# Ledger of designs, part 18: VH-VL binders against Stromal cell-derived factor 2-like protein (SDF2)

Target 1, 181 residues: Stromal cell-derived factor 2-like protein (SDF2), of Arabidopsis thaliana (Mouse-ear cress) (q93ze8)
Amino acid sequence: VEITYGSAIKLMHEKTKFRLHSHDVPYGSGSGQQSVTGFPGVVDSNSYWIVKPVPGTTEKQGDAVKSGATIRLQHMKTRKWLHSHLHASPISGNLEVSCFGDDTNSDTGDHWKLIIEGSGKTWKQDQRVRLQHIDTSGYLHSHDKKYQRIAGGQQEVCGIREKKADNIWLAAEGVYLPLNE
Short names: E, the ipSAE of ESMFold2; O, the ipSAE of OpenDDE; V2, 0.75 times the mean of E and O plus 0.25 times the DockQ between their complexes.

## First folded at step 4 (VH-VL)

Design s44 (from mo12 with heavy chain L102M, light chain M94F; framework fv_mogamulizumab; at its last look DockQ between E and O 0.76; V2 from the best seeds 0.00; counts 0 for: pae E 3.6 > 2)
Fold by ESMFold2, look of step 5:
Structure s44 (fold): chain C 181 residues (1-181), chain A 119 residues (1-119), chain B 112 residues (1-112)
Amino acid sequence: as target 1 above (181 residues)
Amino acid sequence: EVQLVESGGDLVQPGRSLRLSCAASGFTFSNYAMSWVRQAPGKGLEWVATISDSGSTTYYPDSVKGRFTISRDNAKNSLYLQMNSLRVEDTALYYCARETYMDYGMDVWGQGTLVTVSS
Amino acid sequence: DVLMTQSPLSLPVTPGEPASISCRSSQSIVHSEGNTYLEWYLQKPGQSPQLLIYKVSNRFSGVPDRFSGSGSGTDFTLKISRVEAEDVGVYYCFQGTHWPYTFGQGTKVEIK
């Protein structure tokens, strides 16, 4: 099924099966912005992300997302945008990935290029994709490095400039809005 | 303002029970693991119990295991410590403290509630 | 249980001068995946403890850059590059790698 602007989706890390997750818990180091992690459970209301166009473009709700498009991902519960910058990630020291802003406050640190692996001109469910951050060139990345002190082990999510198997994501569960055109 | 407020400390006789409460405000309580830490008068800090953010996992040192029970009610933003079979050596100021799954320890502490165990 | 031993237990200092506190664990507090959950807390007179340093060397949000942590394995150090009057109190090292969590006995920092 097509991923359209306005769809609310979970992004599953292909290798570890953890879903991209956030909630109102700030990083203790780096930026101090809202933390983004990988969550092991499938049923989790904090793993929904709304696909949004970049401001000043003509894409609207229900339009397909083309390969190579620049998009934003809004965390459904907190309304903050998936974000990255040059701060170091807490475990591995890679590029920190956070949530920043709100419904009316977004900047270029929220912009991600959709890269579809293999053949395909538009983004579809269960398709292998990468998300490359525009400002830092880092790929959205995760790995089996967990926040160990607290039981339930969420994974670090970070940005890495190198293209690796560990930066492949799939659109999994979600509310997929019907294609307009 | 992020705040933790303990209550329920009292003077009790050895062998009795007491229940401490910790009221949380200014943050999403259900996102944080919680701990109790005590400090006997004029002494250092001693960790007493930890509970995961969901309440599914609890941890205790041997000094209190089997006598103390940490619990939480995420709907009421409240942390509890049930203390049974109290001993004189349990006399202390009891702090509640917040920690996060982000591996950076106990970042917010309450003011403490005093428990005195004396015959 | 991991015993955390601090030295010195009492540390008189002059404002503007550096201070250093040592903490030694009775066994390695390096987790098998490489993280070391060594923290430093300050308890100012009449106050609750406050977090200064986590994972050996990371300053917690809002902690001045005059505080720094270092060390590995079993030997750790907290340094204050220039002591200020508000830095007086008892400093505790803490390990969260092994259950049960344990604190050091404390180092009282006071103005001489």
Scores: ipSAE 0.260, ipTM 0.718, lowest interface PAE 3.6, mean pLDDT 91
Fold by ESMFold2-Fast, scan of step 4:
Structure s44 (fold): chain C 181 residues (1-181), chain A 119 residues (1-119), chain B 112 residues (1-112)
Amino acid sequence: as target 1 above (181 residues)
Amino acid sequence: EVQLVESGGDLVQPGRSLRLSCAASGFTFSNYAMSWVRQAPGKGLEWVATISDSGSTTYYPDSVKGRFTISRDNAKNSLYLQMNSLRVEDTALYYCARETYMDYGMDVWGQGTLVTVSS
Amino acid sequence: DVLMTQSPLSLPVTPGEPASISCRSSQSIVHSEGNTYLEWYLQKPGQSPQLLIYKVSNRFSGVPDRFSGSGSGTDFTLKISRVEAEDVGVYYCFQGTHWPYTFGQGTKVEIK
């Protein structure tokens, strides 16, 4: 299934099977912005992300997302953008990944390059992809490091500048808008 | 503004029961684990109970286990502590505090409600 | 239970001078993932406790950089580089690694 601009998707981390998740709980230090984690449950209303273009482009709702495109991911429930910057992530000390802004406030820290692994010209469901943050060059990353103080369960999401197996994500569940013909 | 407001503290006789409440506002209550921490007059802090964000898991120290029950009502943004078989040594100011799975601890505390157990 | 022992219990400080508080645990409070859930809380006179430091050395959002935490295993330290009037109160260390959660007995910081 083709992932088009305007689609709401869940991103699953290939190695751990956890979904990219956010809610209105802020990080305890660093940016103090809304936290982003990996969530183990499939049924999670806080794991939907709307695929949007960078402002000022000609991309329209229903257009395919091409390999190498620069995109934004908007957290559906809180309307904030998947974001990164030069703050340390809480467990590993890598690049912090947060949610920032709102429907009218977005900056270049919200820009991610879609990298499709292997062949493939457009983004499809279940394809192995990386998301590279434009400003920091960090890849959206997760691993088997959990927030453990309240019995754990949720995983750290961060950015690292090195390509690794733990940077691979798949678009899993979603509300996919029809491809423009 | 993020706030926690405790209530229900009273003067009670040993062996009686009392229920404390904590009203949360200014944040999504259902996203946070909650704890009760007490402080006897002129003494230090003592952890009393913790409940997970969904309410499915609870934790207690041996000093109150079997006598105290922590519970929550996420629809009402409220936390409770049911205290049974009260003892003179349960006399304390009782705080509610929120905490998250994000590993930084108890970042917001209420003002406390005073429980005095006296004969 | 993990016993948390603080030293000193009373710490009179001249304004602008540094202060240092020790906290020792009766056993390791390193969690299986390598994280150490050692926290520091400040209770100012007549006020509720407030979080200062978490995971040994991380300043909670909004806490001034004159506060720093350090340590490993069972031996931890909170330092205030220059004590201000608003820093007076009772400081507690806390471990969130093992159930039941335990606090240290508290260190009262006062202005001389």
Scores: ipSAE 0.690, ipTM 0.882, lowest interface PAE 1.6, mean pLDDT 93
Fold by OpenDDE, look of step 5:
Structure s44 (fold): chain C 181 residues (1-181), chain A 119 residues (1-119), chain B 112 residues (1-112)
Amino acid sequence: as target 1 above (181 residues)
Amino acid sequence: EVQLVESGGDLVQPGRSLRLSCAASGFTFSNYAMSWVRQAPGKGLEWVATISDSGSTTYYPDSVKGRFTISRDNAKNSLYLQMNSLRVEDTALYYCARETYMDYGMDVWGQGTLVTVSS
Amino acid sequence: DVLMTQSPLSLPVTPGEPASISCRSSQSIVHSEGNTYLEWYLQKPGQSPQLLIYKVSNRFSGVPDRFSGSGSGTDFTLKISRVEAEDVGVYYCFQGTHWPYTFGQGTKVEIK
């Protein structure tokens, strides 16, 4: 199945199987923006992200997402954009990954380069990919370090400039829009 | 503005019951675990109860277990503490506080409501 | 229950001078998965407690950098590099690793 712009997807961390997750809880450090975590549950409405093009580009809903394309991911429920910057992440001290803005407020911190592993040219479900933050060059990253003080352990999601196995994500569950002809 | 406001504190006799409330505003209440912490006059802080974000799990110290019940109504952005079989040593200012999955601890506190248990 | 023991219980300080508060737990407060949920709270006179430090050494948002936390296992310290008048109050260490949650006795910081 092709991942098209406008599709609502869950990104699964390949190594841990956790899904990229967010909800209205701000970081108590760093940027103070909406937090992003890895969630262990498969069924979770807070783990859907809408694939969006960068403003000013020609890509539209239903278009395939090409390897090397710069995309934005909008949290379906809170309408904020997957974001990163130079603030330190809470657990590992890596680059903080957060949610920023809304339907009318976005900046370059919301831009991620899609990198498909292998020879694939367009993004597909269950395909190994990396998301590299444009401004910081950090790869979307996760690991087995978890928040566990009061809730079931959600793992930290952060950015790291080193290309590692922990940078691999797969589009897993989702609502995929038809590919434009 | 993020805010917690406790109410329900009163003067009661030992053995009586009292129900405290905590009204939350300015944040998504259902995303947070909530706790009650009390402080006897001129004394330190004592944890009283914690409830998970969904309300599915509750925790108590032995000092109040079996007598106190923490509950919540996420639709009403409200936290409650039902206190039964009150004792003189339960006299305290009762704070509600929120806790997150982010491992910060109790990052927002109310102003407290005073419970006095006296014969 | 994990006993949290603070020292000293009273700490008079001259403004501009450093302050240090010790907190010791009766057992390790390292979670089975590695995190240490040691927190410091400050209760200023006539106010509600406020979070200063979480997970041993992390300053909560808005907390001045003159505050620092350190330690491991069962021995923890809160330091104020230069005490200001606004730092007056009672400081509590807290463990959130084991049920039941427990606070230290509190350390009253006053200006000399």
Scores: ipSAE 0.769, ipTM 0.905, lowest interface PAE 0.7, mean pLDDT 96
ESMFold2 (binder alone), look of step 5: mean pLDDT 93; pTM 0.955

Design s47 (framework fv_mogamulizumab)
Fold by ESMFold2-Fast, scan of step 4:
Structure s47 (fold): chain C 181 residues (1-181), chain A 118 residues (1-118), chain B 112 residues (1-112)
Amino acid sequence: as target 1 above (181 residues)
Amino acid sequence: EVQLVESGGDLVQPGRSLRLSCAASGFTFSNYAMSWVRQAPGKGLEWVATISDSGSTTYYPDSVKGRFTISRDNAKNSLYLQMNSLRVEDTALYYCARETYLDYFDYWGQGTLVTVSS
Amino acid sequence: DVLMTQSPLSLPVTPGEPASISCRSSQSIVHSEGNTYLEWYLQKPGQSPQLLIYKVSNRFSGVPDRFSGSGSGTDFTLKISRVEAEDVGVYYCMQGTHWPYTFGQGTKVEIK
């Protein structure tokens, strides 16, 4: 099924099967902005992200998201944007990935290029994709490094500039808006 | 602004019970694990108990296991420590501390003093 | 239980001079997942403890860059590049890798 602008999706890390997750826990270092982690469960209300265009484009709700499009991902529950910058991630020391802003506040650090693996023209459910942060060139990345001290085992999410197997994500569950005709 | 306010500390005789409370505000309480850490007068810090964000998992050191029970009420943004069979060695300032999924104590309350003596 | 041993226990320093505190664990505190849960907390006189460093070397938000943490396995160090009057207090290392969490005895830093 086609992923359209306005759809709320869960992003699953292909290698680990963890879902991209956030809530209002801020990072203890770096930016101090809202943290982003990988969550092991499928049933998680904090793993929905709304697919939005970059302001000033002609894309509207229900339009298909084309390969190579620059998009924003808004965390549904907290209304903040998936964001990156030149701060170190807490476990691996890679690029920090955070949530920033709100419904009215967004900056270029919220811009991600959708890279569809293979020959697909538009983003579809279960399709292998990378998300490359525009300002840093870092790929949205996760790995088996976990926040393990308290029961839960959430994974580090960060950005790395190298193209690796562990940068692959799939749009899994979601509330998909109908495709415009 | 994050606030943690402890209460319930008192002077009590050995063998008695006390219930400590910690009132949380300024953040989504249900997103954080919570801990109790104590400090005897003039001594160092000692971890007492941890509870997961949902309340389903609890951890204790052997020194208090079976005597102390940590619990929480997420609807009331409150953390509790039920202390039974109190000993003179339990005399301490008891701190409520917020523990993130990022694995550290980032905010601490002011503490509530428990004195166990005859 | 993991024993955390700090040295020195008392550290008088002249303002502007560097200070170094050692923390040693009785066994490795590297978690099976690769993380090392070693933290440093500062307790200023009459105040609650505050986080300075987590996971060995990460400075907590708002902590001045004159504080740095390092180490691996069982041997850890907190360094203050130039001690200021506001840095007076008792410093505690803590391990969170093994249950129960354990703290060092504390190092009292005071101005000479």
Scores: ipSAE 0.339, ipTM 0.767, lowest interface PAE 3.1, mean pLDDT 91

Design s48 (framework fv_mogamulizumab)
Fold by ESMFold2-Fast, scan of step 4:
Structure s48 (fold): chain C 181 residues (1-181), chain A 120 residues (1-120), chain B 112 residues (1-112)
Amino acid sequence: as target 1 above (181 residues)
Amino acid sequence: EVQLVESGGDLVQPGRSLRLSCAASGFTFSNYAMSWVRQAPGKGLEWVATISDSGSTTYYPDSVKGRFTISRDNAKNSLYLQMNSLRVEDTALYYCARETYLDYYGMDVWGQGTLVTVSS
Amino acid sequence: DVLMTQSPLSLPVTPGEPASISCRSSQSIVHSEGNTYLEWYLQKPGQSPQLLIYKVSNRFSGVPDRFSGSGSGTDFTLKISRVEAEDVGVYYCMQGTHWPYTFGQGTKVEIK
């Protein structure tokens, strides 16, 4: 199934099987922006992200997302954009990944390059992909480091500049918009 | 605008039950773990209970385990503490407090407290 | 349970002078993930507690820079570089690493 602009998807970290998650609780360190974590369960209303183009492009709702495209991911419930910057992540000290802005407020820190592993030309469900942050060159990353004080077992999500196995994500569950003919 | 307001404190006899409530406003209640902390007159702070954001996990110290039950209603933005088999030693001002969820950096918002007096 | 011990229990200070409060834990409060969940709370007379310092040395939003926290493992210190009238109250350290959460017994800071 094609992932098209306007689709709402859950991103699953391949190695850990956790889904990319956010809620309106901010980081206490670093930027103070809305936090992003890995959530262990499939049933989570806070794990949907809307695939959006960069403002000012010709991409339309239902268009396929090509390999190497620069995209934005909007958190469905809070309307904020997946974001990164030069603040340190809370557990590992890598690049902080946060949510920023709203429906009308977005900046270049919200821009991610879609990198499809292998020979695929367009983004499909269950394909192995990386998301590389444009401004920092950091890859969206997760690992087995957990936030454990209040046990929910949520994992740290951060950015790292090295291309590693822990940077692989799949578009798993979602509400997929039909591909334009 | 972020606010917690406790209620339900009363004078009760040993062995009786009492239910405390905490009304939350100004934030998305369902995204935060919540705690009850008490303070006996003229004494220090003592942690009583914590509940996860979903309500699925609860934590208690041995002093209240089996007697007190923490619960929440996320649709009503409300936190509760059901206190059974009350003892004179449970006499205290009871605070509800918001736990910071992700960075786990502490209890950043506290209510004004509700007084529970257990006396014969 | 992790015992949290504060000293001194009573700390009269002259306005403008520095103050230092010690907090010691009966065992290490470094979490397996590497964070140390040591917090400092201030309770002003007649008021609810308020968060001052989290994870040993981080000032909570709005807390003046005259407050600083330090320490590691089992030995922690809260310092006030220049005590002001608004700083009067009881200071509590708390560990959030091990269940149950435990508080120190409190240090009363008062102006002389």
Scores: ipSAE 0.077, ipTM 0.654, lowest interface PAE 4.3, mean pLDDT 89

Design s49 (from mo12 with heavy chain G105A M106F V108I; framework fv_mogamulizumab)
Fold by ESMFold2-Fast, scan of step 4:
Structure s49 (fold): chain C 181 residues (1-181), chain A 119 residues (1-119), chain B 112 residues (1-112)
Amino acid sequence: as target 1 above (181 residues)
Amino acid sequence: EVQLVESGGDLVQPGRSLRLSCAASGFTFSNYAMSWVRQAPGKGLEWVATISDSGSTTYYPDSVKGRFTISRDNAKNSLYLQMNSLRVEDTALYYCARETYLDYAFDIWGQGTLVTVSS
Amino acid sequence: DVLMTQSPLSLPVTPGEPASISCRSSQSIVHSEGNTYLEWYLQKPGQSPQLLIYKVSNRFSGVPDRFSGSGSGTDFTLKISRVEAEDVGVYYCMQGTHWPYTFGQGTKVEIK
């Protein structure tokens, strides 16, 4: 199934099977912006991200997302943008990944390049992809490092500048908008 | 705006039970691990119990293990401490505290509720 | 249990002078992930404790820059570069690396 602009998707980290998650809780260190984590489990209402184009481009709702496109991911529940910058992530000290802004406030720190693994021309469900942050060149990354010791917790999400197996994500569940003809 | 308000402290006799409550407001309660910390009159701080954000995991020091039970009701934004088989040495001001989501520090504390165990 | 030992237990200070409080743990409090969960709390007279420093050296929001934390492994220090009247109270170190969580016995900072 094609992932089109306007679709709400869950991004699953290939190696850990955790979903990209956010909530209204800020980081206690670094930027103090809304935190982004990997969430275990089957159902999570805080793991939906709306695929949006960069402002001022010609892409419209229902258009396919092309390999190499620069996109934004808006957290559905909080309306904030998946964001990165030069602050340190809380556990590993890599690049912090946060949520920033709102429906009317977005900056270049919200811009991610979609890199489709293999020869695919457009983004499809279950396709292996990387998301490379434009300003820092960091790849959206997760690993088996947990925040909450008691609950077995949510996993750190960060950015790293090296291509690794831990940078691979899949669009798994979602509310997919039909492809424009 | 972020607040924790404890209640339920009372004068009780040794061997009795008491239940403390903590009402949380101004933040998404279900996202945070919560703790109880006590302070005997004129003494230092002692950690009493911690509960995970979901309520699935609890931790206690040996001094209260088997006698105290921490619980939460995320729909009501409330934290509880059920205290059974109370001893004179349990006399203390009991604080409700929020554990920071990612740094494990106690960033918000309530005003405390006084428990006096005396014959 | 990890024993947290503070020194001194009583620290009279003249306003404007520096103050230093030591905290030692009976074993390493470096978590297996690499972080050190050492915090400093201040309890002003008649008030609830408040967080000053977390993860050894990070100042909590709103804490003046005259407060600083340092240390590693088992030996930690809280420094106040210029003690103000509002800084009086009892200072506690705490470790959150090992269960059970443990506090130091407290250091009372008083104005001379």
Scores: ipSAE 0.035, ipTM 0.641, lowest interface PAE 5.9, mean pLDDT 89

Design s5 (from mo12 with heavy chain A33Y, light chain N35Y N58Y; framework fv_mogamulizumab)
Fold by ESMFold2-Fast, scan of step 4:
Structure s5 (fold): chain C 181 residues (1-181), chain A 119 residues (1-119), chain B 112 residues (1-112)
Amino acid sequence: as target 1 above (181 residues)
Amino acid sequence: EVQLVESGGDLVQPGRSLRLSCAASGFTFSNYYMSWVRQAPGKGLEWVATISDSGSTTYYPDSVKGRFTISRDNAKNSLYLQMNSLRVEDTALYYCARETYLDYGMDVWGQGTLVTVSS
Amino acid sequence: DVLMTQSPLSLPVTPGEPASISCRSSQSIVHSEGYTYLEWYLQKPGQSPQLLIYKVSYRFSGVPDRFSGSGSGTDFTLKISRVEAEDVGVYYCMQGTHWPYTFGQGTKVEIK
């Protein structure tokens, strides 16, 4: 299935099978912005992300997302954008990944380059992809490093500049808007 | 603004019961673990109870286990502490505090509600 | 229960001078996954406790860089590089590795 602009998707980390997740819980240090984690459950209302273009482009709702496109991912429930910057991530000390802004407030730290592995030209369900943050060059990354103090094993999500197997994500579940044309 | 406001503290005789409440505002209450921490007059901090974000898991120290029950109502953004079989040594200012899965501890505390147990 | 012991219990400090508070646990508070859940809280006079430091050495958002935490295993230290008037209050260490959570007795920092 084609993933089009306007679609709400769940991003699954290939190696760990955890979904990209956010709450309106802020990080304790670094930016203090809304946290992003990996969540083990498939049934999770906090794991939907709306695929949006960068403002000022010609892309519209229902258009296919091409390999190499610069996109934004909006957390459906909180309306904030998947974001990164030069703060350290809480467990590994890599690049912090957070959620920032709202429907009317977005900056270049919300911009991610979609990199489709292999020869695919447009983003499809279950394709292996990387998301590279434009401003930092960090790849959206997760690993088997978990928050352990109180709750059920949510994984750290961070950015790293090295291209690794742990940077691979798949669009798994979603509410996919029909393809234009 | 993120706020926690405790209420329900009172002067009560030994062996009686009290129910404390904590009203949360300015954040999504259902995303946080919640705790009660007490402080006897002129003394240090003592952890009393913790409840998970869903309310399904609770934790207590032996000093209150079986006497105190922590509970929450996510629809009302409220945390409770039911205190039974109160003892003089339960006299303290009782704080409500929030805690998160991100390993950084208790970042927001209420102002406390005073419980005095005496004859 | 893990006993948390602080020293000194009273620490008068001249403004602008450094201060150091020790916290010792009766057993290791390193979690099985390798993390150490040691926190420092400050209670200013007449106020609720506030989080300063977590996981031994991380400053909580908004905490000035004159505060630093260090240590490992059972021995931990909170340092204030230059004490200011607003830093007066009672400092508590706390371990969150083992149930039940336990606090130190508190260290009262006062201006001389």
Scores: ipSAE 0.632, ipTM 0.865, lowest interface PAE 1.7, mean pLDDT 92

Design s50 (framework fv_mogamulizumab)
Fold by ESMFold2-Fast, scan of step 4:
Structure s50 (fold): chain C 181 residues (1-181), chain A 120 residues (1-120), chain B 112 residues (1-112)
Amino acid sequence: as target 1 above (181 residues)
Amino acid sequence: EVQLVESGGDLVQPGRSLRLSCAASGFTFSNYAMSWVRQAPGKGLEWVATISDSGSTTYYPDSVKGRFTISRDNAKNSLYLQMNSLRVEDTALYYCAREGTYLDYGMDVWGQGTLVTVSS
Amino acid sequence: DVLMTQSPLSLPVTPGEPASISCRSSQSIVHSEGNTYLEWYLQKPGQSPQLLIYKVSNRFSGVPDRFSGSGSGTDFTLKISRVEAEDVGVYYCMQGTHWPYTFGQGTKVEIK
């Protein structure tokens, strides 16, 4: 299934099977912005992200997302944008990934390049992809490092500049908008 | 703004029960683990109980295990501590506190406390 | 249970001078993943405790940079580079690595 602009998707980290998740919990250090974590593969309403174009482009709702496109991912529940910057992530000290802004407030720190692994021209469900942050060149990354003083906690999501197996994500569950003719 | 407000503290005789409540506002309560911490008059802090964000996991020290039960109602943004078989040494100011379980912070928001006095 | 021992228990300081508080755990509080859940809390007179430091050395949001935490394994230190009048109160270390969570006895910082 094609991932189109306007679709709400869950991004699953290939290696850990955790979904990209956000909540209203801010980081206690670094930016102090809304935190982003990996959530175990159980039903979670906080794991939906709306695929949006960069403002000022010709892309419209229902258009396919092309390989190499610069996109934004809006957290559906909080309306904030998946964001990165030069602050350190809490566990690993890599690049912090946060949520920033709202429907009317977005900046270049919200811009991610979609990199489709292999030869695919457009983004499809279950396709292996990387998301590279434009301003920092960091890849959206997760690993088996958990936020927990209580067992079963959520995983750190951060940015790293190296291509690794831990940078691979798949669009999994979603509320998909039909592809335009 | 983020707030925790405890209630339910009272003067009670040894062997009786008391239920404490903590009302949370200004944040998504269901996203945070919560704790109760007590402080006897003029003494230090003692951890009493912790409950996970979903309510599925609870932890207690031996001093209260089997007598106290921590619970939560996420639909009502409320935390509870059911205290049974109260002893004189349970006399303390009881705080509820929010934990940054997702981010491994400590207890970053505390209520004002509610006083429990156990005496004859 | 992990015993948390603080020293000194009473620390009179002159405003503008540095202060140092030691906290020692009876066993390692490094979690199996490598994180150390050592926290410092301040309770000002008549107030609820407030978080200062988490995971040994991370200042919580809004905490002035004159506060710093350090240490590893079983030995930890909280330093205040220059004590202000508003810093008076009781400082507690706490470990969150092993159940049950345990606090130190507290160190009372007073203006001399």
Scores: ipSAE 0.118, ipTM 0.668, lowest interface PAE 3.4, mean pLDDT 90

